VH-VL binders against Photosynthetic apparatus regulatory protein RegA (regA). Designs and how they scored, part 5

Target 1, 184 residues: Photosynthetic apparatus regulatory protein RegA (regA), of Cereibacter sphaeroides (q53228)
Amino acid sequence: MAEDLVFELGADRSLLLVDDDEPFLKRLAKAMEKRGFVLETAQSVAEGKAIAQARPPAYAVVDLRLEDGNGLDVVEVLRERRPDCRIVVLTGYGAIATAVAAVKIGATDYLSKPADANEVTHALLAKGESLPPPPENPMSADRVRWEHIQRIYEMCDRNVSETARRLNMHRRTLQRILAKRSPR

## First folded at step 12 (VH-VL)

Design u2 (from r6 with light chain K30E)
Fold by ESMFold2, look of step 13:
Structure u2 (fold): chain C 184 residues (1-184), chain A 121 residues (1-121), chain B 108 residues (1-108)
Amino acid sequence: as target 1 above (184 residues)
Amino acid sequence: QLQLQESGPGLVKPSETLSLTCTVSGGSISSSNYYWGWIRQPPGKGLEWIGSIYYEGSTYYNPSLKSRVTISVDTSKNQFSLKLSSVTAADTAVYYCARELWLGDYYMDVWGQGTLVTVSS
Amino acid sequence: SYVLTQPPSVSVAPGQTARITCGGNNIGSESVHWYQQPPGQAPVVVVYDDSDRPSGIPERFSGSNSGNTATLTISRVEAGDEAVYYCQVWDRSSDHVVFGGGTKLTVL
């Protein structure tokens, strides 16, 4: 093996990974097993919640964007079922505001993708860190809104009218936003 | 199932720019766990990584090629591209695109079939 | 520029074990990935992170990595294993991918 255990784990080594990307989930699960964790994996909100309810883990890593919903629902069940669970949220591009919301409902910390297994392990095992308050000034509100709009637009097959309906905004306003570059 | 397909001219004149496109099908290029890369292989020789791009635009380039390489991504077309400027006969190779699964480093878990680009007058 | 060194060729009889080495300074501190490239085909990953197999790769493909040498081991070699095998790392000192020169496996 190239890498041995680099961290000392607690007595309960259970770790739930929730991510709908199967190749990534498998790679991360193997990497965390090598670091001494005992893995369960879920590829959906529904699977993640079921495991959290039946066998609440000591540790969890949760992706917030899942095909069947928002990973915040898993974070909420984890915190309810096991108050001392160490929960790290993996956040992708454009999801930082959601990661702040995850801390508000009980996530221990968040990491931005792309990440590595040592960063994930360090975030799970960081001692003495209290759950931080949400930052008062996260990413630009315009940037967060712009990223959300771009994502919904692609989901609607770039149909402006359908996108505007889902966003509850006027079509002309949406067209102006879609014509702009990302705010700085 | 995710597939990658290289496209572009198979013949390029010396001193011009080699330009290739990789089309991703059966999956999204806007994936937070992956980089998208170009690798080349001169006939009868080994693999040489050219560079990689993340869907939001950040790049890594092979230092030996960096001055001549631009990789870009167009998420609206589910494509990424390679431009290699000032080509010579030494740039004749099969060019592959690949999906690169990241966890602190990456390996290429899906490859295109490759396209031969010949640099000749 | 990190360099990975592979023997140019290895020959084994069917049913025997092939061992393909990948040499690099302190490569045991890196994650090593291995690709199989059959003649005229694109490479396919057969081992990643030193010793893990993608789905569909038989367990007779295995890997190890320590010190200055990573090794791909193919047990019970079959004629269909004839290919060129490449090792690959990420060079953290300059953030780029490095491939070994390739090892041609011949099944006698």
Scores: ipSAE 0.803, ipTM 0.916, lowest interface PAE 0.7, mean pLDDT 86
Fold by OpenDDE, fold request of step 14:
Structure u2 (fold): chain C 184 residues (1-184), chain A 121 residues (1-121), chain B 108 residues (1-108)
Amino acid sequence: as target 1 above (184 residues)
Amino acid sequence: QLQLQESGPGLVKPSETLSLTCTVSGGSISSSNYYWGWIRQPPGKGLEWIGSIYYEGSTYYNPSLKSRVTISVDTSKNQFSLKLSSVTAADTAVYYCARELWLGDYYMDVWGQGTLVTVSS
Amino acid sequence: SYVLTQPPSVSVAPGQTARITCGGNNIGSESVHWYQQPPGQAPVVVVYDDSDRPSGIPERFSGSNSGNTATLTISRVEAGDEAVYYCQVWDRSSDHVVFGGGTKLTVL
């Protein structure tokens, strides 16, 4: 995306990107560089862990699904080596549980793919309860609702009754929603 | 290496439905970073985007073709397909399938070789 | 609908620099992508996000984008660069992929 938004980066602008998709990784890296980050990239869990161990960055973006394993392992190393690291995990469809797990162990936030560089940047730099800028291609209201429900469901250890209670929904309604695929 | 290959009939009669399939090899269509698109090029003319689909089934269509276009995906076969109904001679073109890398917008980073579809009686 | 305008043709001698323009209303605020299409072949992306190059694309290919004009620059043009070049954007207001009309580059 050509639109350059101004974000306030910390003194340490180091950013680790972990993704095994080279074209995507390259594109995202360039986008983040244009936003002022100093980039280091990894294309595997092993490489991500090695970099995190040797040179823990101030910021990290980690894909949870990698060819050689789970990006959660990179998140764990980052949290151990640099507890103040701002970590955003990227997750594809069906990996919300892992994303929730990442947040539980200290990730700042998670984003569902597809995501853009502005969303990633905002998530990395979010302070408190600040409202994110509107995305360039916002999800439908139905998708947002569905994602929210799924997130809560996973956070409740897939307990339908507890999820329904927390969401103030009827159990049967929730079950119907959970049985459906992600809306557009 | 990722490769895309278009397949389907090269000849379609007017008013019938053009049907093409794109087979993806060397990679998964279920990658979360990509959309999968159809682009066509009439003989001697420029490129026209038809539509795109995400692996979960969400679609975007060219407004000028939306009423006639259906794009679908079959993750089990690593394929996605194009249906264009009520074809006329104006729909004669080389049809390309492409992988579209997403990061807030699309660009096509891998293309099929294209397949010529002629609409003729 | 958003429209991209390209010159229909550009001619350049071997070894010289070719510049292909793509005009659009406030195109500088959009990400512009460029494709090369040799005769009888499928398009290949040569520049994306205004100025970035895919792996395998020579450094001779560069891009810029500002105001109402994006430009693809091909330095030290070779005979093999003869092709039709297309600019492309994603129109976020309409969720529409838009191509320019294409520019035929002729190497004299």
Scores: ipSAE 0.867, ipTM 0.949, lowest interface PAE 0.5, mean pLDDT 92
Fold by ESMFold2, look of step 12:
Structure u2 (fold): chain C 184 residues (1-184), chain A 121 residues (1-121), chain B 108 residues (1-108)
Amino acid sequence: as target 1 above (184 residues)
Amino acid sequence: QLQLQESGPGLVKPSETLSLTCTVSGGSISSSNYYWGWIRQPPGKGLEWIGSIYYEGSTYYNPSLKSRVTISVDTSKNQFSLKLSSVTAADTAVYYCARELWLGDYYMDVWGQGTLVTVSS
Amino acid sequence: SYVLTQPPSVSVAPGQTARITCGGNNIGSESVHWYQQPPGQAPVVVVYDDSDRPSGIPERFSGSNSGNTATLTISRVEAGDEAVYYCQVWDRSSDHVVFGGGTKLTVL
């Protein structure tokens, strides 16, 4: 295999991966090890929190959907225990609207599944803005608009009036959009 | 643990449509880390990938078959399906379904048992 | 359009080492996966990402990939290793799966 992007890692190369999908976790862990990280893995919220408390890592990749709860609970512990931890949250299809919530509680960035190891590495090491990556699978124009509105709503702390002002739309129009379910 | 099982008619007439269903048990088809694929193998020959589907509906197809193939998914039944139109004797093969673990590319980490489909007059 | 080339057959005595090659232009920049297909059975993955083994695959199976050649190595070959072996990559330029033509391993 080849890694076309060479990143300079700091002195602490520790990386915690949290995902309850064992085949995926193993494959990702091996791929990240080849890129110079020193891995610990967890398959649950409870296990992830225990490692974060005992040995807070320099880097973390945390899946949001875990059998025993929400991966955001691990993100919270990581940020409390190590303020400079670089935390990337993995999100499934259709869950990208929660990205602002993840950043508000301390994630450095988020990444949409399906993803590759270079994308994960770039997200862990990037110095860019907290914007969602382009979807690997295309979304309808209505779905893209709906997710954009949800992101701005969360950034405005769910303030409808402020969100409407930032989107340059009438408050009633925004209220109707927010009351509807996401389009396919 | 996770099991894949192909089902459908074993005999199809030329010019008609081959239809197969793969049933997933012991796990969920609605898994963000996986694609779900169809692979075929003519008797005595090698493996040929037909196409793959993600549970939200996105597809990849083999360019040589793309004009004749449709893959679909029904998450409520934990199933995905293959339709191959306008079949000829060259489409006689064992058809496998597979789970495909993705990390920038995929490999087939679980295979069905396979089902022979014969195209004959 | 990306082509993977495998020898049609390899013969090896029991207890010896079998090496099965998969040739491709700059295949060392791809992740190569290997499948074992015993006679009359479905394939099963034995090596993924060039050199990694799934759970349950013996350490006798190993892989390497550099330059234009990926290699599956089976040490201390047993009669039960007799099968056809396929290499596979994902062709990023066309977004499709490519298999090699298969190599029949015969244990003498």
Scores: ipSAE 0.801, ipTM 0.917, lowest interface PAE 0.7, mean pLDDT 86
Fold by OpenDDE, fold request of step 14:
Structure u2 (fold): chain C 184 residues (1-184), chain A 121 residues (1-121), chain B 108 residues (1-108)
Amino acid sequence: as target 1 above (184 residues)
Amino acid sequence: QLQLQESGPGLVKPSETLSLTCTVSGGSISSSNYYWGWIRQPPGKGLEWIGSIYYEGSTYYNPSLKSRVTISVDTSKNQFSLKLSSVTAADTAVYYCARELWLGDYYMDVWGQGTLVTVSS
Amino acid sequence: SYVLTQPPSVSVAPGQTARITCGGNNIGSESVHWYQQPPGQAPVVVVYDDSDRPSGIPERFSGSNSGNTATLTISRVEAGDEAVYYCQVWDRSSDHVVFGGGTKLTVL
């Protein structure tokens, strides 16, 4: 895994991870710690809610499908206890509707599994899209951005993962952009 | 506890298709954190990755074997399978199935016991 | 094609420390995983993500990764540690799992 991305964390680096898969949870936790987060983990909806109520974190990653219930319940508690909490929900294939519901109730974003630690981090810390500086003969900002992305994509031998890493973008976002025609 | 078990013929003739099935027990193949992989080991040699599959059907293959390999998954049976076509003596190996934990890359955290497949006329 | 290079064999006396290296171009930027394979058995992961240990793996097993070399260190080696050890990475440029050639650890 590429872990050389530089991220700017807030003053509060607390991160709650909620997932009932212990090996995955452990691996993700370590990866996020290496990225500067202060981790607390939960393996159930009940535990996630309890932690969220007692010590609402600045950041949270919540799996929507848990053995004891729906991760949305944890999202609701987080939003209630700390409205500024940046919440990323993780969803498996076929559960996009639930992920969208999570965003509607206050999640910052959602990622489809499988996801990596860079994607998770980027989603947690995303502040919007930045554009490269325009040339002397500037075209539309969207076109400039698109062309820049295309250029990097080609320079990476059309490797989506590498391109996304270099551009500090979500792979999914990049894929969407690359699937589109050139903007005017 | 999750367990994987390989099954299939131990003998295959040259030019035929090697077919193996991995049965997963004690857990679901539909877990979204894992890929499911095949690895082989010729007698007295090292490990070679064949390919991996996600529960929704997406696959990664070893480029050197891609043209001959097909991996499939059957979530209803909690199984995934390997087909290797046009086999030769070079395909004689112990074949392992494994669970692969993904987080930008994966490692194999649970292995089957392996099954020897011999290619011989 | 990304290649991982391991020494074919390492010998160590009981109680001593064994170090098994895995060389690769800029391997320090990759996550390295290590497997132990006793004779006639399936491999078992002993270190993942360069230095993390699965539950049940003794603390004697540790890993490091920097530059062009990853290292598996086995302290206070026991007879039961005799096995072939493999390093493994995910090559993102080709979406390919790559194994090293394996290192046979002999306990003298």
Scores: ipSAE 0.878, ipTM 0.950, lowest interface PAE 0.5, mean pLDDT 92

Design u2 (from r6 with light chain K30E)
Fold by OpenDDE, look of step 22:
Structure u2 (fold): chain C 184 residues (1-184), chain A 121 residues (1-121), chain B 108 residues (1-108)
Amino acid sequence: as target 1 above (184 residues)
Amino acid sequence: QLQLQESGPGLVKPSETLSLTCTVSGGSISSSNYYWGWIRQPPGKGLEWIGSIYYEGSTYYNPSLKSRVTISVDTSKNQFSLKLSSVTAADTAVYYCARELWLGDYYMDVWGQGTLVTVSS
Amino acid sequence: SYVLTQPPSVSVAPGQTARITCGGNNIGSESVHWYQQPPGQAPVVVVYDDSDRPSGIPERFSGSNSGNTATLTISRVEAGDEAVYYCQVWDRSSDHVVFGGGTKLTVL
């Protein structure tokens, strides 16, 4: 991994990581520390909310699927307590709708798992509509396309006609795609 | 606590297909942070990565074995499997399954105990 | 293909420090992981991401990685540290997990 990348962090380097996978959380935390962030970790929605309420961080990475609930609840608290918090949500396969919902309520961006520390960092620090660098193990073109379509579909409130229009594709084609499961 | 256990025949004839299954317990194979891998070790030799699979079914194989290897996952059974076709004596090894924690790359953080597979007539 | 080179064996007296090297072209730009494999047992990760330790691994185990060489350092070596140690990387160019050849650590 390119750990020698220099990122420009704000004056407040506080980062909250919320994930119920301890080994992953630990590994990610250390990776982010090496990148200059000051870390707090939470392994549950409850813990994430508590930290967000008590010490709203400048940055946050939140897994949407947690054992005790939905990471969106943490996102909501963060947005309430610190509207300028840059929040990246992590989502597993098939949770694009939830990820889009997170962005709608104020998340900066979302990343599909598996993700790496560089992707996370770039997402956290991205300015405007900048494209993230290609991942080391990029998804297949078909998957990327599928996820993109799903994202747009959700952003269009699941309006097929509007989605098709925005994607410049035939409505029937879109319906066919939406009816299929995620490609590999 | 997560545990992995290899299972399958310990003896395979030359030219046949080696088939192993790894059963995951104490955790879900559908975790989005992990790949699931097979590694083998011939007697008295080093470790060789065979391949890995993600819970959604995407696979990566060792190029030297790619043509003979198939790894599959069954999320309903919390298992993933290895098939190695056209085996020879060179495929005799202890076969390990492992959980692979991903963060740009992955390392094997949990291993099975391994199972010896001997290729012999 | 990417190749990792380890010395076949290292010997150390109890209480001393063992250093096991793993050579690779520009390995310092990669994340190196280390496994301990006692005789007749499965490997166990002892260092990951060059220098990080899993829970339960003693502080005696440490790692470094720079240039073309990664090093696993085992301080205050004990008899129980006798094992074969493997370094490992993920080769991004080939999507390949690569292991070193292994180093047999003998405690004299």
Scores: ipSAE 0.869, ipTM 0.951, lowest interface PAE 0.5, mean pLDDT 92
Fold by ESMFold2, fold request of step 24:
Structure u2 (fold): chain C 184 residues (1-184), chain A 121 residues (1-121), chain B 108 residues (1-108)
Amino acid sequence: as target 1 above (184 residues)
Amino acid sequence: QLQLQESGPGLVKPSETLSLTCTVSGGSISSSNYYWGWIRQPPGKGLEWIGSIYYEGSTYYNPSLKSRVTISVDTSKNQFSLKLSSVTAADTAVYYCARELWLGDYYMDVWGQGTLVTVSS
Amino acid sequence: SYVLTQPPSVSVAPGQTARITCGGNNIGSESVHWYQQPPGQAPVVVVYDDSDRPSGIPERFSGSNSGNTATLTISRVEAGDEAVYYCQVWDRSSDHVVFGGGTKLTVL
């Protein structure tokens, strides 16, 4: 795809995916492999931490809620073992406070499920591969983003398709955002 | 292992409402990676997608059916349901429920066994 | 709405290779999924994302997608492969699921 030509991988193409949903993990792993990444997968916090300690990757995608605990523990190990790791947190259970905490401890970005492989790739390869420090008050940033989305929605006369186009996001993603309550 | 099972009346009179329930077992319907769908197949014909629902309640419908279809979810019962109003003989079909694995699009990775619904007086 | 075109039937001798096509305008830019439906049974996915196989699907099932044609290839065809095969995409412009009309594979 033309989009794959815009995102250039570095010399280290290693990517760790951590998610306890095996069918999803397999589908995402195959999709990312086609985009040039070299995959390792983990279905638990324990397995994710073990891989992060033994073979710290250049890139990681980590689900925050796993059956055996919180994906934040994997994010913390990744940041400790490889300071330049590009870490995207992927969550669909609506734990905004947990996503904010992930950014505070060094995640590069977060994405809401349901996820798109192109969105994941874009988030991993975004400009300025230096990792910023965790923001002191990420809750206010989330609130500003939420308010911006709500403003555009009202401006489009609550037309979901028009709003999604204007925000450059997928319609299903916007519908889910609009169905959730405002961030704290 | 995740399984889907359709249930509901196999015979519906013309002009009435077809009502089916899909029960999810061996897994949770409250999963952020999946949509839950209804697909039908008239005897001897192809597959037609009816619509899909996300566990938080967002619905998506085939435009050809949208005016007559309602899909709902009950996460406490691990079930989702289909209602199709004002049925005619053209709505006679095998009805399948399916789990739809999402990654920017979806495919039906698990199907129910299907249930025949006949519209006849 | 987006339309997928499949041949109504394909016949192949046992041990040979079957190729089932799915035509669509610029289908190469979509992810194509394939389902096998044996007589009297529910469909089961055999290929997803153009070329990937779910667990338990034999390696003799494969797929490709380029230009205006996606193809399901079944090598070393067996009598048990006799079924109707459907291609499917998700049309992102309308959020619709679209199925092809189905291809009946007959093993002579």
Scores: ipSAE 0.799, ipTM 0.920, lowest interface PAE 0.7, mean pLDDT 85

## First folded at step 14 (VH-VL; from u2 with heavy chain Y107W)

Design w4
Fold by ESMFold2, look of step 22:
Structure w4 (fold): chain C 184 residues (1-184), chain A 121 residues (1-121), chain B 108 residues (1-108)
Amino acid sequence: as target 1 above (184 residues)
Amino acid sequence: QLQLQESGPGLVKPSETLSLTCTVSGGSISSSNYYWGWIRQPPGKGLEWIGSIYYEGSTYYNPSLKSRVTISVDTSKNQFSLKLSSVTAADTAVYYCARELWLGDYWMDVWGQGTLVTVSS
Amino acid sequence: SYVLTQPPSVSVAPGQTARITCGGNNIGSESVHWYQQPPGQAPVVVVYDDSDRPSGIPERFSGSNSGNTATLTISRVEAGDEAVYYCQVWDRSSDHVVFGGGTKLTVL
């Protein structure tokens, strides 16, 4: 990518990425470095916890499933060592309920894969995009995302390609989402 | 180490269906970071992307081939497949399968060795 | 239909620098990936996301992308670099992978 994405990062630009998929981790780390973050990476729960204890970062992106355990254990250490750490949990397809549990224990937000580096950056820096407290009829995070997508779709006159561009999303991913009924 | 291997008939008659299978070893096809693709190369010509599949079943096809192509996945066998119907001599090519690493777009980080498919009587 | 334009061939002497271009409208706003295909072999990625190298690719391979041109640069060219090189992007308007036509690098 040639574009230099400028975000207001604050004084501490440290970012810990935890994911045991090395090709993905390396690609994401390079993309986030280009966006102004100072990277450390971990490929395991154990390594992620060690970094969080020794050098607690301002930002973290933590994959939920790792070979040696659950990424939630890293989230817990991060929140203990640095209460203002901005933590985003990455989730695989169909794991939204577990991602909600991650937010309850201290993650700032979560993202469903497949995601891109702009979405990750937005989630790390956005102040108003955490899960809201439930009203009388609470909505799941999956439902909130689904409703946002539907609103943008209608704004684009139901044009799939333009909607995908606005959402920074692959067109085929959007087509799959639009074909689904609302999540419960 | 993840490896991809194409398999299927090397000779197909005109008007019939070309069928290929890609077997994934040393890793799982059920991965949220990757798509799985087919690319072909006619003799002496360049690379042409055919299509891709995500492990949950979503498919994406080259518009020029879409009416004749089906890509499918069998996660229990760690395989994905290509069917190309109504073939002609123009479909003679080396066919590759590939793993496609996604982060807003994809690049093919692992390729199979390729298999030549010839369309002739 | 998005088109990527590459020169058909580039010839360089050993030890010289080869530059292979990939032209496209506003390609500088896309991520460009480069593949090496030696004779009779499958392609292998040598540069991704404009300028990054996979593990095992020598630092002699580098890339840049701005405006309407992406460039793969191979410094201190060796005989083993002789191959066809392809650029590749994702075309958002048609949601498909686009390859350039390929550039044959000949080492004299």
Scores: ipSAE 0.695, ipTM 0.872, lowest interface PAE 1.2, mean pLDDT 85
Fold by OpenDDE, look of step 22:
Structure w4 (fold): chain C 184 residues (1-184), chain A 121 residues (1-121), chain B 108 residues (1-108)
Amino acid sequence: as target 1 above (184 residues)
Amino acid sequence: QLQLQESGPGLVKPSETLSLTCTVSGGSISSSNYYWGWIRQPPGKGLEWIGSIYYEGSTYYNPSLKSRVTISVDTSKNQFSLKLSSVTAADTAVYYCARELWLGDYWMDVWGQGTLVTVSS
Amino acid sequence: SYVLTQPPSVSVAPGQTARITCGGNNIGSESVHWYQQPPGQAPVVVVYDDSDRPSGIPERFSGSNSGNTATLTISRVEAGDEAVYYCQVWDRSSDHVVFGGGTKLTVL
């Protein structure tokens, strides 16, 4: 991880992390603390909602898939309690529709897992409202995009991370694309 | 508690394919925060990363082994496997499977006990 | 390829402090992880992300990373700390997990 990234945080640096994966949660929490955030963590929807209600943070990272329910419920509470909260939702593959729904109800952005602390930080601090990228659609333009991606991939000596960076694409998304054969 | 266990033949003939399976218990291989990796250690030598796989099937391989390595995942069995083709005596090693926690990079937070694979005629 | 360099061995007396170095070009910009491997056992992470410690790992284990050198420090060394220690990074330039050569810590 690039530790030299300087981010401009607001006066309120409070960040709520909601994820039921304890090792991941701890690692992410520490990473975000090193970036200047003041962390509070929750390991369930219930806990996330409780914290959001009691102490609505300036920033939030919410996993959509939790053991006790959908992280979208936490997003709703956050939007209700603090409309200016910058919320990034984390989602696994197959839950893109839910992620889009989260953005529609007020999430700032979504990231596909696996995510890193830099991606999360950038998403939290991004200026302006950007729509999440549409899901991959194997339409007529798909082949063109695929070929473009493949070209860049080869130019990067088949380095996924470098390719993703150059394409401003999430690494996981790129990996999925690269795993597929050429579209018709 | 999450546990990983390597399984497969302890003896492989030269030029054949080494095949190992890692069985994950106490947790799901479909966790979205983790990769699943293979690491080997020749007797008396250091650790060498072989490759890693995500539950959806995307892989990273050691460039030095890429042409011979195939890692696969079976989410239905909560397993992932290693195939190493065209083995030689240099491939004799203890092979470990590990869970790899990702956050821009990954470290191995849970290891199997390792299994010795000897390449011999 | 990215290379991590460790001294092959370090010896310390019980109660003293052991320092194991891991050299790499601009390693300070990377996240370094450290593993302990007792004889005949699988490796166990003792420090991750340069200086973070997993639950269950004693406070005697600490890490630092700056410039071209990462360091694992083991204070108040015990006989049970005798093991081979490996540093590890993810090389983004090659999408490659890289291990150091390992350092055998001997407790005298």
Scores: ipSAE 0.844, ipTM 0.934, lowest interface PAE 0.6, mean pLDDT 92

